# Ledger of designs, part 40: VHH binders against q99177

Target 1, 341 residues: q99177
Amino acid sequence: MKRGESQAPDAIFGQSRAFALSDSSVNPDVIEYLKSVRQEALRTNAISIKNHMNLQKRTRHKSSMYDDEDEGALKRHAISPSLIRLQRNVEIWVRWFNSVKATVLTNAYEFTGYEDETLDLLLLFLKNYLEDMPSKCTTVEKIISVLNQHSFPEKAEEKEENLQIDEEWAKNILVRLEKTKIDSVEDVKKVITEGDKHELVGYNQWFQYLINNEPQHTTFHEKITSKQLWVLIKYMSNTWIKEIHKKGRHYRRLQDWLFYILVHTPERVTAEYTSILRDLGKKCLELIQKKPVEAHENKITLPKEMAELNVEIPAAVENMTITELTVSVIAVNYGQKDLIE
Short names: E, the ipSAE of ESMFold2; O, the ipSAE of OpenDDE; V2, 0.75 times the mean of E and O plus 0.25 times the DockQ between their complexes.

## First folded at step 22 (VHH; framework vhh_rezetamig_d1)

Design y6 (at its last look DockQ between E and O 0.04; V2 from the best seeds 0.00; counts 0 for: pae E 15.1 > 2, framework grips, placed apart)
Fold by ESMFold2, look of step 22:
Structure y6 (fold): chain B 341 residues (1-341), chain A 123 residues (1-123)
Amino acid sequence: as target 1 above (341 residues)
Amino acid sequence: QLQLQESGPGLVKPSETLSLTCTVSGGSISSNSYYWGWIRQPPGKGLEWIGHIYYSGRTYYNPSLENRVTISVDTSKNQFSLKLSSVTAADTAVYYCARQSIDESYWKPFDYRGQGTLVTVSS
């Protein structure tokens, strides 16, 4: 993909009279996020389906969001050096990946809840905070009533007096409690344990979350449902894998997320889900073959959590890209070996 | 010519709510073609998108700020506003309001922004 394939005037930055974001002070990452917001607006199921269809038709030929029609020509003319490279290395690369996956799934931190003693301390702090409020609405009084039914061990009461817990934490919990039906102390415990839920809706919220947050194993249990994982795989196939391959603005962060998505993709999947993975694999292969020469700087790097678990990139794997890993994993672990044969 | 103008206090105390208003002139905020957004730039750092709003009231927020941000619109005054609660020194930044086109024929990340206003969180 060529820089600035958008026609004149500049599609990202304004016209000659515009004051938007053409200023050199603009962080390029904002520009990439806003492109993704436009993509989500074009994909919404919202009212105004006719307007959505018109925008979609106009964007098919102008932007990097669509596959090029010429992908087949490379396949017909010559055996790609990139395909030969895949064929020669796929087994060792996937073996390494499977080792990394095992390490992450067994050893990485997973928040599953607070220890009972810690949870009792948090409940006691919350109770004392609410009791000390100068003005209490009926909802607050209800929550206090529920907490008064809970038996606090003497050890928790002693620790609460000797520890400073952030009042802002209590305020944030109260806000969430006011939005939840509270009938028992267990309801309060659930709100505390779930943490600060970010209600991520649609493509642009997910894209913004990904570019602003490093992937962690615990995220795939706290924030990302099984259904959302498959939505993210579709976003990878449709949009993000091209951004990663061309080393676009957020490519480093997106490749870390792709690595974690692969780690957390179930071993056994339906035929429908296998087809989704196959589409991603085909996109990876097409990108590798269309641009077979890769820069040294495209080598896979470890996300922070994997490095902290002492995962290493051995010499035999050090020149692999995430795009190559992705098609290799799909081919071998998901029965799609014809992609690379 | 469309003009966007930020207004609000330049100094906010920690734990208080930062409140800014953007007044739109030379155009209507009630449009099905635009989002109206807020961006900030902390000293020495890049721009950070805060969120945006459609004139009907539908909002989209940066997840890192979502629990503290409220963006609202007042179509009768041709204004939209930002409230950022529980501020700390890390929220010190130049804050910009901006218009964002979603139509392909006019699509840009932002096509207009204000001059920006420095908000300092201190004490």
Scores: ipSAE 0.000, ipTM 0.244, lowest interface PAE 15.1, mean pLDDT 72
Fold by OpenDDE, look of step 22:
Structure y6 (fold): chain B 341 residues (1-341), chain A 123 residues (1-123)
Amino acid sequence: as target 1 above (341 residues)
Amino acid sequence: QLQLQESGPGLVKPSETLSLTCTVSGGSISSNSYYWGWIRQPPGKGLEWIGHIYYSGRTYYNPSLENRVTISVDTSKNQFSLKLSSVTAADTAVYYCARQSIDESYWKPFDYRGQGTLVTVSS
C-alpha cells in the first residue's frame, strides 16, 4: 500500500501537482520552467516581506553624507504619464466611487423573494422537467409526488411559457433538492427561494453568465457568495481585465461587472483578500503603463441599474477608465497606496 | 487512470500558427461532465486560461485570445487541439492541456492536466 505522498499543493496553482517533478517522463524544460517560476514567486514574496519590514525601518533618516559620485545615472524612472494622471485624480475618483457605492448599497433593490405567482410557475416548470426525465430515482419520484399535491393557479401553464427558465436552472435546483429532506411543497419552495449561491461554478459558467447578464445589486445577494466574489476578482485579474483594457468584444459588459464587483467588495478585508486585490491593482497598473489608453477611448459607463438610481458621472471622472478606477480604489480604500506612488 | 499528453512543435516562428494536440487516455472526451481546455504559463507570469471545448464542439475562449484561438475536438481519436495564430514572443509559454469539471470551483479548476510542453516563439 504505497503511501501516496501527499504532494503539497502547488503554491502557484493551489492545486496538487498533476505530476511529480521526479518523473522521468516530465519534460526537462518544464521542470526548469517550474523551478524558475517558483524562484520568482519566492522572490516576489521576499520583496513583499522586505517591503513590510522596510516600512518599519523608514524612521531612521540617517543622513549619511557619503558623496560617492557614482554617476550611475539614476535613470529617474520618469514617472509614467499614466501614474501622474492617477496621482492627480485618485482622490476625486475614489470620492466619487465611494459615493456611488453608498448609493447602490443603500438604495438598490433588495431581493425579497419570489412572488407567489412566480414561485408557482417555477414549481410548475420544475414539475414538468422532472416528469419528462427518462429515468427517475426515488428522490425524484418523491419530489414529483409532492409537487402533484400542489394546486397550481389557473392558466399557470400558459404563463409558464412566458418565463425564460432554462433546464440548467432545473438541474441545479434538483441537485439542491436531492440534498434536502423534502416532505412538502413548502420544502421545495424553500429550496427555490433560498437560492443556491453556488449555482454558477467554474470559469466558463461565470464567463457566460457575465457576458449575457447585466450586473445588478440583487445578483450579488442571490447568486454571488462572499467566496465567489473573490473568485470573480481573480478571474478579472487573470483574464477579463485584459479584455476590458483592449476593448475586446465584451469589454463593456465586463467593465460593468468589474464596477459592481468593486462596489460589493467589503470595506474590511483580510490580508489574504487584500493580496488578491493588490494583484488586481498591479495588473491594472501594468496594463495602463504598457499601453496607455487615451481617456476618450475607454471612458467609464454606468450600468443600467445605476442610472436608474440617478447616479451621475461628473465631469471630473468622465474620462476615467475602469482600470484607473480599480487601481485608485484599491490604492486608497484598501491601503495599497504604493501602487500609485 | 486518466492521462493527458500534449504534442506539437516546441518552436514556432513569429506570425506563424502554434498547433498543439492533446491526447487523452484512460477516459473519454465524450462526457457531459467536463470541459477540455488549454492553459499556458508564460515565463515569470501566472497561469492563463486559453479556452475550453465541450464534447459537443462548443468552444469557450479567453476574450483576450478569442480572435487568434481555435480549439477543436476529435472524439473518435479522443483528442482535442489548439491553434493559436499570429504568434509573437508574448506567446512563449509552457502549454498545458487540461480537464475541467463543469461543477468545479476556481480553487480546483482542473482535475487533470498534461505535463506541459514548452513552446518558444523565436525567429
Scores: ipSAE 0.000, ipTM 0.196, lowest interface PAE 14.1, mean pLDDT 78
ESMFold2 (binder alone), look of step 22: mean pLDDT 84; pTM 0.853

